# Ledger of designs, part 301: VH-VL binders against Large ribosomal subunit protein uL10m (mRpL10)

Target 1, 224 residues: Large ribosomal subunit protein uL10m (mRpL10), of Drosophila melanogaster (Fruit fly) (q9vpl3)
Amino acid sequence: RGKINIQRPKAPHYERARVVAVTQPKYPELPKAKSCFKTRAERTQQQQENPYNEIIAREVRNWLDHSRLVAFFHLSSITADDIFRVRVQLHKQNLHLKSYGSKIIEQAVKNTRYEAIVPLFHSNHCIVFSPDPEKTAALLRIVRRVPQMVLLGGIVEETMLSRNQLVAYAQMPGLHAVQAQLVQTLSQAPGHLIQQLQAHQNSFVQVLDVHAKNQMNEETPKST
Short names: E, the ipSAE of ESMFold2; O, the ipSAE of OpenDDE; V2, 0.75 times the mean of E and O plus 0.25 times the DockQ between their complexes.

## First folded at step 17 (VH-VL)

Design ld5 (from ja5 with light chain T97I; framework fv_imvotamab_arm2; at its last look DockQ between E and O 0.40; V2 from the best seeds 0.74)
Fold by OpenDDE, look of step 18:
Structure ld5 (fold): chain C 224 residues (1-224), chain A 118 residues (1-118), chain B 112 residues (1-112)
Amino acid sequence: as target 1 above (224 residues)
Amino acid sequence: EVQLVQSGAEVKKPGESLKISCKGSGYKFTYYWIGWVRQMPGKGLEWMGIIDPSDSYTRYSPSFQGQVTISADKSITTAYLQWSSLKASDTAMYYCARLGYESSLDYWGQGTLVTVSS
Amino acid sequence: DIVMTQTPLSSPVTLGQPASISCRSSQSLVDSDGDTYLSWLQQRPGQPPRLLIYDISNRFSGVPDRFSGSGAGTDFTLKISRVEAEDVGVYYCMQYIHYPWTFGGGTKVEIK
């Protein structure tokens, strides 16, 4: 009686293998313990409408409504000291760095003109608020040295701007300078028009004068 | 006019809790940070910590970390400094000060004298 | 921690004469943008501190012209061109670039 090799049993005949495969009890996959797979999103969804969240959401709305400059940043891992330093630097420029939960932001901007910003807040983020849009250049200067802060976009004077547009805006001469330029341009436009209009008239008058002079010279009888 | 008004002088015993206040007025309270400075009798100024009242973001000096609690109530434009258990060594003048934008600590409270004696 | 060293500890001055106070920091107080995080405070007897100078040389609102700040890097000076009786007190330099923020030990200005 051949020693049954228990270590490497011979593969059963194909038919037997089929029967064994079909007769193997399909044990229902044990319900993956919901506790381990609760995505951060699901954990955050169960955050019951904490009255506190509403208060904070209101605060966020207040910041948005009273800010003429809002910049959105992705925030990578940053030390407490570094973020404090940045906050102080920003504060010196009347720039206010805040960090809120995504849900709070969502709640804050729901049914508002700011609802379009929600997709920007899928990860760790911070927001910089300022009542002064002229501080955009200062903001960008400060954050350029903070690799943990990545500019995503912003709102300037109620206009949503992309990252590139914000950078461009910061490079623009201040609104007052642009306005001054506009006023200068507008003030020069009528002058140019008047000059052009007058130029034609003056030219016509000159031609007429020349013609008149020529006629006068022809009418002077050669007094023999 | 920007003003910081602090609570009155306190006389306490060791082990007692204390909360002193600094009320800001004449400016938008949530737009400026409030710092606390200790001055022991006859000594210099010591930085304790600072709070952003808008979100209660707080940073403590290492020497005061865990020794005091800085808080703020923006609804009443008031910042607080509190001790859970006072020590005799806590006897000092405490000042609150506003952190300005371009300027540093630009406006100061009148100070609160805390005396801790057995 | 940044150590702020003030000299002298005491400055007896005659009325109408100039006074000079030095403050040295153990590290640079200039950030990458060129901003300097140094301020000068005045504390009169029995009064809270008052801001005199910020960013090395800028006088705070209401500060008399006789006060001036200068310096660069780690060496700073507060000057009083003509000391008045009301200038009696302790003067502090302060840095707030590196946490924790620190004060100098103070310089007492007295009238001779």
Scores: ipSAE 0.888, ipTM 0.956, lowest interface PAE 0.6, mean pLDDT 88
Fold by ESMFold2, look of step 18:
Structure ld5 (fold): chain C 224 residues (1-224), chain A 118 residues (1-118), chain B 112 residues (1-112)
Amino acid sequence: as target 1 above (224 residues)
Amino acid sequence: EVQLVQSGAEVKKPGESLKISCKGSGYKFTYYWIGWVRQMPGKGLEWMGIIDPSDSYTRYSPSFQGQVTISADKSITTAYLQWSSLKASDTAMYYCARLGYESSLDYWGQGTLVTVSS
Amino acid sequence: DIVMTQTPLSSPVTLGQPASISCRSSQSLVDSDGDTYLSWLQQRPGQPPRLLIYDISNRFSGVPDRFSGSGAGTDFTLKISRVEAEDVGVYYCMQYIHYPWTFGGGTKVEIK
């Protein structure tokens, strides 16, 4: 609790939450002398916080690595009762709603392909994780009735999807392999499609050639 | 095998603090919520609150808000229920239970009997 | 708070005979997506509660098939088709869609 830069409560548990701006005077409003007496307790607390942030960032990386579905939302003001009900409904579907500070998200995705998600956490946000990408439809049904949660996009099977792509994915027939193939096709470069068509064409030519060779190798009547 | 193992029975005096534990094993601790349920002697079950150990999100029943603290330490897969100042009316059996997917409170601890008397 | 009303309070049953326990909630336990949030628990004497039935009618792992659940909306029933000695105890219904989560008052099943 306290006055902090993050408007939502932090998901990580700290021994004491405090407003950093209060402990470090602002330049235009506070004399230089105030910053000279930063206590040992404040310094120790800051050092303690940094190792705890890395532990939480590791857990976020674990969720990213073990979740075949990740969805990102902007989160507007919501009552404690409403968010609790949503978290329960999501949990029943093996969907895990979490909220982390942007600093922790940045630390979690550092040196990974997912660094591109950091700008999504500029505003108040939440993330939904699941090991089951087939639960995308359930996720969208539940949050459709929660106007405070606005879908920004997601990750399915390690592929970044826009909002519209994620909605389209959720409406596909239920087999995992079919849905994963469609997601990959939507994200692939046109050159890969050309290579697949060329390989299919070559296979068709090879089948025709084998068929023609079999006809030529059949016994032909002797001609006079 | 999913197990929730609670700390042993406690005999306390009014005004003393207490922290009881619930250690989960046999499953990924951070993927399931832990709820706490009180059963007063000869009475039914009362939901006290719940915690998501992955981010420490907690929600308390209104009758227990401000009366207890629910916490978890995911590094040792343990959830806690604690009082800063016990009352005689806190004498009860306390259970922890895991909130499963679809299956509600599916696995329960063995219970911790707390007796508060002078 | 959602009131969960169980009847009867006590159900003395002859061994081998059926038992039926009712639970009525003051509001629907089905959300707008059709998901259900009604469970049945059993508490044997001196034991912690254990889950019997979730989602109104689904038996939890290890629960004998003589236990069955039914119901809709606000009215739910737990049945034991042939009561055995090990079925003695108190049975609770539970809801977890409406905050705060609540239990029924309990129904004691005992052998006559």
Scores: ipSAE 0.806, ipTM 0.930, lowest interface PAE 0.8, mean pLDDT 80
ESMFold2, look of step 17: ipSAE 0.786; ipTM 0.919
ESMFold2 (binder alone), look of step 17: mean pLDDT 91; pTM 0.937
OpenDDE, look of step 17: ipSAE 0.885; ipTM 0.955
ESMFold2 (binder alone), look of step 18: mean pLDDT 92; pTM 0.940

Design ld6 (from ja5 with heavy chain S103T; framework fv_imvotamab_arm2; at its last look DockQ between E and O 0.03; V2 from the best seeds 0.00; counts 0 for: pae E 7.7 > 2, placed apart)
Fold by OpenDDE, look of step 18:
Structure ld6 (fold): chain C 224 residues (1-224), chain A 118 residues (1-118), chain B 112 residues (1-112)
Amino acid sequence: as target 1 above (224 residues)
Amino acid sequence: EVQLVQSGAEVKKPGESLKISCKGSGYKFTYYWIGWVRQMPGKGLEWMGIIDPSDSYTRYSPSFQGQVTISADKSITTAYLQWSSLKASDTAMYYCARLGYETSLDYWGQGTLVTVSS
Amino acid sequence: DIVMTQTPLSSPVTLGQPASISCRSSQSLVDSDGDTYLSWLQQRPGQPPRLLIYDISNRFSGVPDRFSGSGAGTDFTLKISRVEAEDVGVYYCMQYTHYPWTFGGGTKVEIK
């Protein structure tokens, strides 16, 4: 039984890591008292900030900000040819596959609305960006044939979605179709209401007409 | 309008280095890949390689791997093809072309003629 | 590498007559998704190549309707229903299903 290295436990499987990350209670950050001396580690981390990493982080932020569809994948070992093929296929659909280091992602999303995605990047990962949320179905179709790419989740129209939710979203009629349906439903609603309201009125009028006809028939004296 | 404008004709000697450029305009440069195609005098088209300018991901044809370097500067929306040491056999017309969505090489540069002679 | 063979090498055509160019690939150009990535390019004398047809049969924007593409698997055809003077040039098929992408040897269309 190999000695469990208690000092450097192997990172858990990405699924387990994800569950652990999601189940960790988010404690409100205590107001950082100004007096806390940046630990040597924080100083060293700041000193190791390769200006290049900042540039890349900015780029990642730019992709995030300009994308209406973002999908996160675990990336298993893949050949250069296979990744190229996938990238070309995605590109043809206005889907842009990118790979960044976890530290870069952390830096990119720090203090942003995207900070919640950090736990997804504990292993080898890739991100697919698109300005077109309608390409979600195309994305899923393409990656379904790439076993090395495992969908973790994504962001669609600024909403974070789980894997299952993304799949469901892809199966939904396009936003325009849904909007059209909504408009159609909304446009039919007043018509139905009017019909219902008119139906009662019409029924009442009919009853009154029948009553009036009956009264007229009673008042016609039998001319003997 | 989508345009790819390439640098002017080059006349070089064997052993010299060369870098030619392809500037994209009329579209978001980082969202489209740029390919390079060689055409020797009186010959057909040859695929050289392609670059994603957004992250400089590059894939070469095996025949051109190690022979040329494809790069891009997204800040100036320009792709490059360069040689460290030109050969006479490098004499050709070089085209850059955009890889479009759902299409293929949809827009082409005007070409750069490279002449390598002693 | 996929070898693209075009026939004929030269196609002398009378103005107003149809032209047909064949392109055969050494292997199937159908990918695992069932997609076929074959394009036709036109290169007029002294000009860069121009995209005519993509994905076997789709005309690129601005391409006249007299150009049509067809085929499947390994055999592809470009047809010009009525050749015009401006159609003079070399036509290339290109596959980009398999890497490296490869071009046909070209077919020269000339006016008789």
Scores: ipSAE 0.883, ipTM 0.956, lowest interface PAE 0.5, mean pLDDT 87
Fold by ESMFold2, look of step 17:
Structure ld6 (fold): chain C 224 residues (1-224), chain A 118 residues (1-118), chain B 112 residues (1-112)
Amino acid sequence: as target 1 above (224 residues)
Amino acid sequence: EVQLVQSGAEVKKPGESLKISCKGSGYKFTYYWIGWVRQMPGKGLEWMGIIDPSDSYTRYSPSFQGQVTISADKSITTAYLQWSSLKASDTAMYYCARLGYETSLDYWGQGTLVTVSS
Amino acid sequence: DIVMTQTPLSSPVTLGQPASISCRSSQSLVDSDGDTYLSWLQQRPGQPPRLLIYDISNRFSGVPDRFSGSGAGTDFTLKISRVEAEDVGVYYCMQYTHYPWTFGGGTKVEIK
């Protein structure tokens, strides 16, 4: 059954082995006594913090499970008036903007198909949830006018999409049928998706810098 | 069917605290914001503020900032409006309403009459 | 704050005749995305407000065809093509394009 396999795609043996090798620790470089002490302290601290964090993490899981569209953004400094206006515009389209701590996101996706999103939350961020994947075009239209929100990627119909894939998804004609086909075919390469998201984030920052310089040059008065 | 049911009328004295409620049913409570609107006797409508119950994000009208507290308990699908110390000028009808997507304040509670007098 | 000015303040109307209510904002209600968040509410005597029209001209569920909204920018109109007895009450325009959200002062419709 193809849809079930798409929801939890498995990388090829070669690709899995390379990803696992990159993420696996080397032989322990830390002193064993120091590492053991920190492990005990970490367990005690985690036990003290977990009750509130686990309640919020369960709420994040619930949003992920009930949202057919999830989009991840880097969030720059923004005024209270601007973020309120954006929240109202998004809400009008059944799009729900939220922000969570990275530790809570990690707890929420532990042992789930969404563990791949954790690296996106090491910087200032926000998430948009919606039950309606057809609202992807409206989301991108609204956020286009909000330079403080920079799209990193998303999830559509339980499939991870890069920034460029999500933009392409939003622009497809015959959206309902084409959206289902696109999500199904893109589920085949999960390891490359993480790398593409990180590389495109860096490239996007460079493009914004060039755009800002071009805008400043266009505003410069001509001298006579 | 979507319903917002508010708590009953209150008669209070100045300086007393009060918390009135608005219970939503027939819809997914965390998908819609709840706003509060004041109507002084014989007067028009005034927006007091709004809350997203899913994360408790709240925004107040400047006229009411610091004078009331808006909150929600999503486990019992209920929003609240509360005063720490009532004044006689707080005498009014108070409505809750939900902010619908694609619409606006689309469903309204029946209102809670608050009377503050010595 | 955006001031919403409604005229007339009172509109006595003969049963079956049309009524027209004007709402003017102190500045444009068109947002950065080109949308206008202007709605009309009806408050019958002794009842809470109810939504009639949203986004200038869209009728809410269960609102009869005799209610229509129009306008753009700063000038908006609610029309009742044939006033019925149950249309007695106060009508408010509301904007939520700009913080803080504001209402018009209300227009009382009553039967002569």
Scores: ipSAE 0.805, ipTM 0.924, lowest interface PAE 0.9, mean pLDDT 81
ESMFold2 (binder alone), look of step 17: mean pLDDT 93; pTM 0.948
OpenDDE, look of step 17: ipSAE 0.841; ipTM 0.938
ESMFold2, look of step 18: ipSAE 0.012; ipTM 0.501
ESMFold2 (binder alone), look of step 18: mean pLDDT 93; pTM 0.949

## First folded at step 18 (VH-VL)

Design ma1 (from hd5 with light chain S95Y; framework fv_anetumab; at its last look DockQ between E and O 0.29; V2 from the best seeds 0.67)
Fold by OpenDDE, look of step 18:
Structure ma1 (fold): chain C 224 residues (1-224), chain A 119 residues (1-119), chain B 111 residues (1-111)
Amino acid sequence: as target 1 above (224 residues)
Amino acid sequence: QVELVQSGAEVKKPGESLKISCKGSGYSFDEYWIGWVRQAPGKGLEWMGIIDPSDSYTRYSPSFQGQVTISADKSISTAYLQWSSLKASDTAMYYCARQWDYSFPLDYWGQGTLVTVSS
Amino acid sequence: DIALTQPASVSGSPGQSITISCTGTKSDVGSHNYVSWYQQHPGKAPKLMIYDNSNRPSGVSNRFSGSKSGNTASLTISGLQAEDEADYYCSSYDYSSTWVVFGGGTKLTVL
């Protein structure tokens, strides 16, 4: 009895394949979730002063307050499929991609420490949030492959960074690594100091010994 | 110090294949991308395409799509630009440059490789 | 498609300040289009002089400055020197087309 290859089932007989093809329920393609990164125009039209905007603004603020990594991107025309793929990739890294209207962002950050980000939101944009600043490198690695996403800047550990600073940050060794290096350096410092101190002492002793030997040689009367 | 060193000048005939190289040093080669720029004699700069050496992800400008192939070998920190069949119109200076991302500047440039295609 | 327009040539006397403009098409009017400037001497590779509209790389003279207003980027060279004679190119990433674009270049002559 031939081992049924469950991973690559043999193509059914032609007749069976036809029946299966005809009997396959045509599930209506789930409306591709219009991950409507709505065009600026569409977003502006819907931003009626709706109590809903306040709720969303609060959400944005909550994300900002609880994120240790926030990255701001310009978003050009991108397909729903492409943005979905990016979202999935980011999600695997516990990175959350969100898009909000400019007005909502303005409302959210008004009279807060984040007010300085408002100028970044003049065009189509998206934001990536993360609770982990160490994910900066992972984030940048993913988004670099998305030509429609342009890094504008970010916030790391409550500090606003330019796009260049963010890249530089991502290239830095992790805090733990730096701390480890620091500890290592500090732990070696006493040894080096001791060595230097000992070196000076040894040098001094050597000089004294040489001096003592020279004095002894001068005091040895040439017994002729 | 960051440096890109390109292969020497090439003189070829139409129809010949060519592969020129760009070797990076002084930085982590896989952390930055390499862009290629063409400059025809007496003309301006033209962006050709870009490659991520880490996995050889490549993108071309439409004008150069299908006309050239960009590749990289990260093990030796080298990027390549190649033609399967050269044309007289391919006569130009070719520069490689380091670029972190699409939207980032070309911050370090190779010295250029002059390619001359003549009958 | 984004097109960056530069003057074909600019001239100045030693010690003067000159400005080279780079004007994008309407699609480039986005406040977030970063412009870079490159200097190219004859027979040499381009050198990055300004990035992200106004930033200078390490080693670039403070005589070079960049600015952007609207869809026009400007490179200003103060205290013009003979060594500044070169071709200058502006460049930007086209967000719509998703590729890098260069201006036509400006030949700077020091008189």
Scores: ipSAE 0.852, ipTM 0.929, lowest interface PAE 0.6, mean pLDDT 87
Fold by ESMFold2, look of step 18:
Structure ma1 (fold): chain C 224 residues (1-224), chain A 119 residues (1-119), chain B 111 residues (1-111)
Amino acid sequence: as target 1 above (224 residues)
Amino acid sequence: QVELVQSGAEVKKPGESLKISCKGSGYSFDEYWIGWVRQAPGKGLEWMGIIDPSDSYTRYSPSFQGQVTISADKSISTAYLQWSSLKASDTAMYYCARQWDYSFPLDYWGQGTLVTVSS
Amino acid sequence: DIALTQPASVSGSPGQSITISCTGTKSDVGSHNYVSWYQQHPGKAPKLMIYDNSNRPSGVSNRFSGSKSGNTASLTISGLQAEDEADYYCSSYDYSSTWVVFGGGTKLTVL
């Protein structure tokens, strides 16, 4: 489940773009359709000659080092207004939407366990960072309404997750829910004949053991 | 466990309205989306659109925008596909299927509803 | 629009391995796209066999495997059996249109 391949969603304004394209003048596309005339080697050399790129790579490293949730998305064509609205929605949840060049990401993750993410960045992309892994469910709820953002996978508590694993993580009951089940079991057991059932005792031990391991491992998905 | 059960086959005349249903069970219905797929007789599959049952957010493929209405009632775990005025070209098998969102696979399918529109 | 091209038919004998291809005309099956495969027996609903290029849902035989290279996804069925005779569809999410695309389908005949 750890391998990530992505698909490119169509822009959310397809029907509007179809009508607009028919009714508006076509500009010369050579400079606009050709967003980059430089080879990969030329882009690499330009980055090496510009110290600003190393400053940006340090920013990426800092985000990776201080974020307990990182999610990777393919980003297709989207209007500035739409991506701004998404950024605002995410920011309200302490979720930080960023985009960086693939070469900068390569510089940021060299000699780290995260080198495996580099192939995800050979095309249009964006990244969401957060110190709050419990915000994974909120992230997915917001982004699933954005057809131009296609989930590729993520990192939670330094663990690489596929997109399917990230969705499963977001669906897990939170530590709070597990603790509530423990309290409920203790409240019922002393005052009821449930104590005569060995299966209930076994279930309580299993819940407590999971809780202790989760606290020790510091992995607590939120559920809403 | 996860099951999608669709309403029975329909035989209609051109110009009539129709609403077919897809009832989900064995999972939290409003946590996943429902997609609709058309298959004309002897032809391939066509994705029509999708709905989030939690608030009825919908998206349609361009071929079906304005041609059909997708709706849902999460209180009875049911999604719907409806036509206000059927055409003979609407004759097809219609499937509902579960998706996390439109970029994820259709992991569970209903049995299909055959719609026949003839004079 | 995006097109996913599959051969119209393939055939094989019991016990053999066969491969069904799915080739995109754009980046929808590029190195980063997710491809799904569906099996459909006559008169039945499609069934998800492979998702995200190579993953098998629970309950799907390990005789079915998926892979992707460049713009081409492949479904491979090893140890071919009579019940594998069906139509097979690939599918991908079209980044430009923001909707799901299916291939034209491949009829697998077990000789």
Scores: ipSAE 0.747, ipTM 0.886, lowest interface PAE 1.2, mean pLDDT 78
ESMFold2 (binder alone), look of step 18: mean pLDDT 90; pTM 0.930

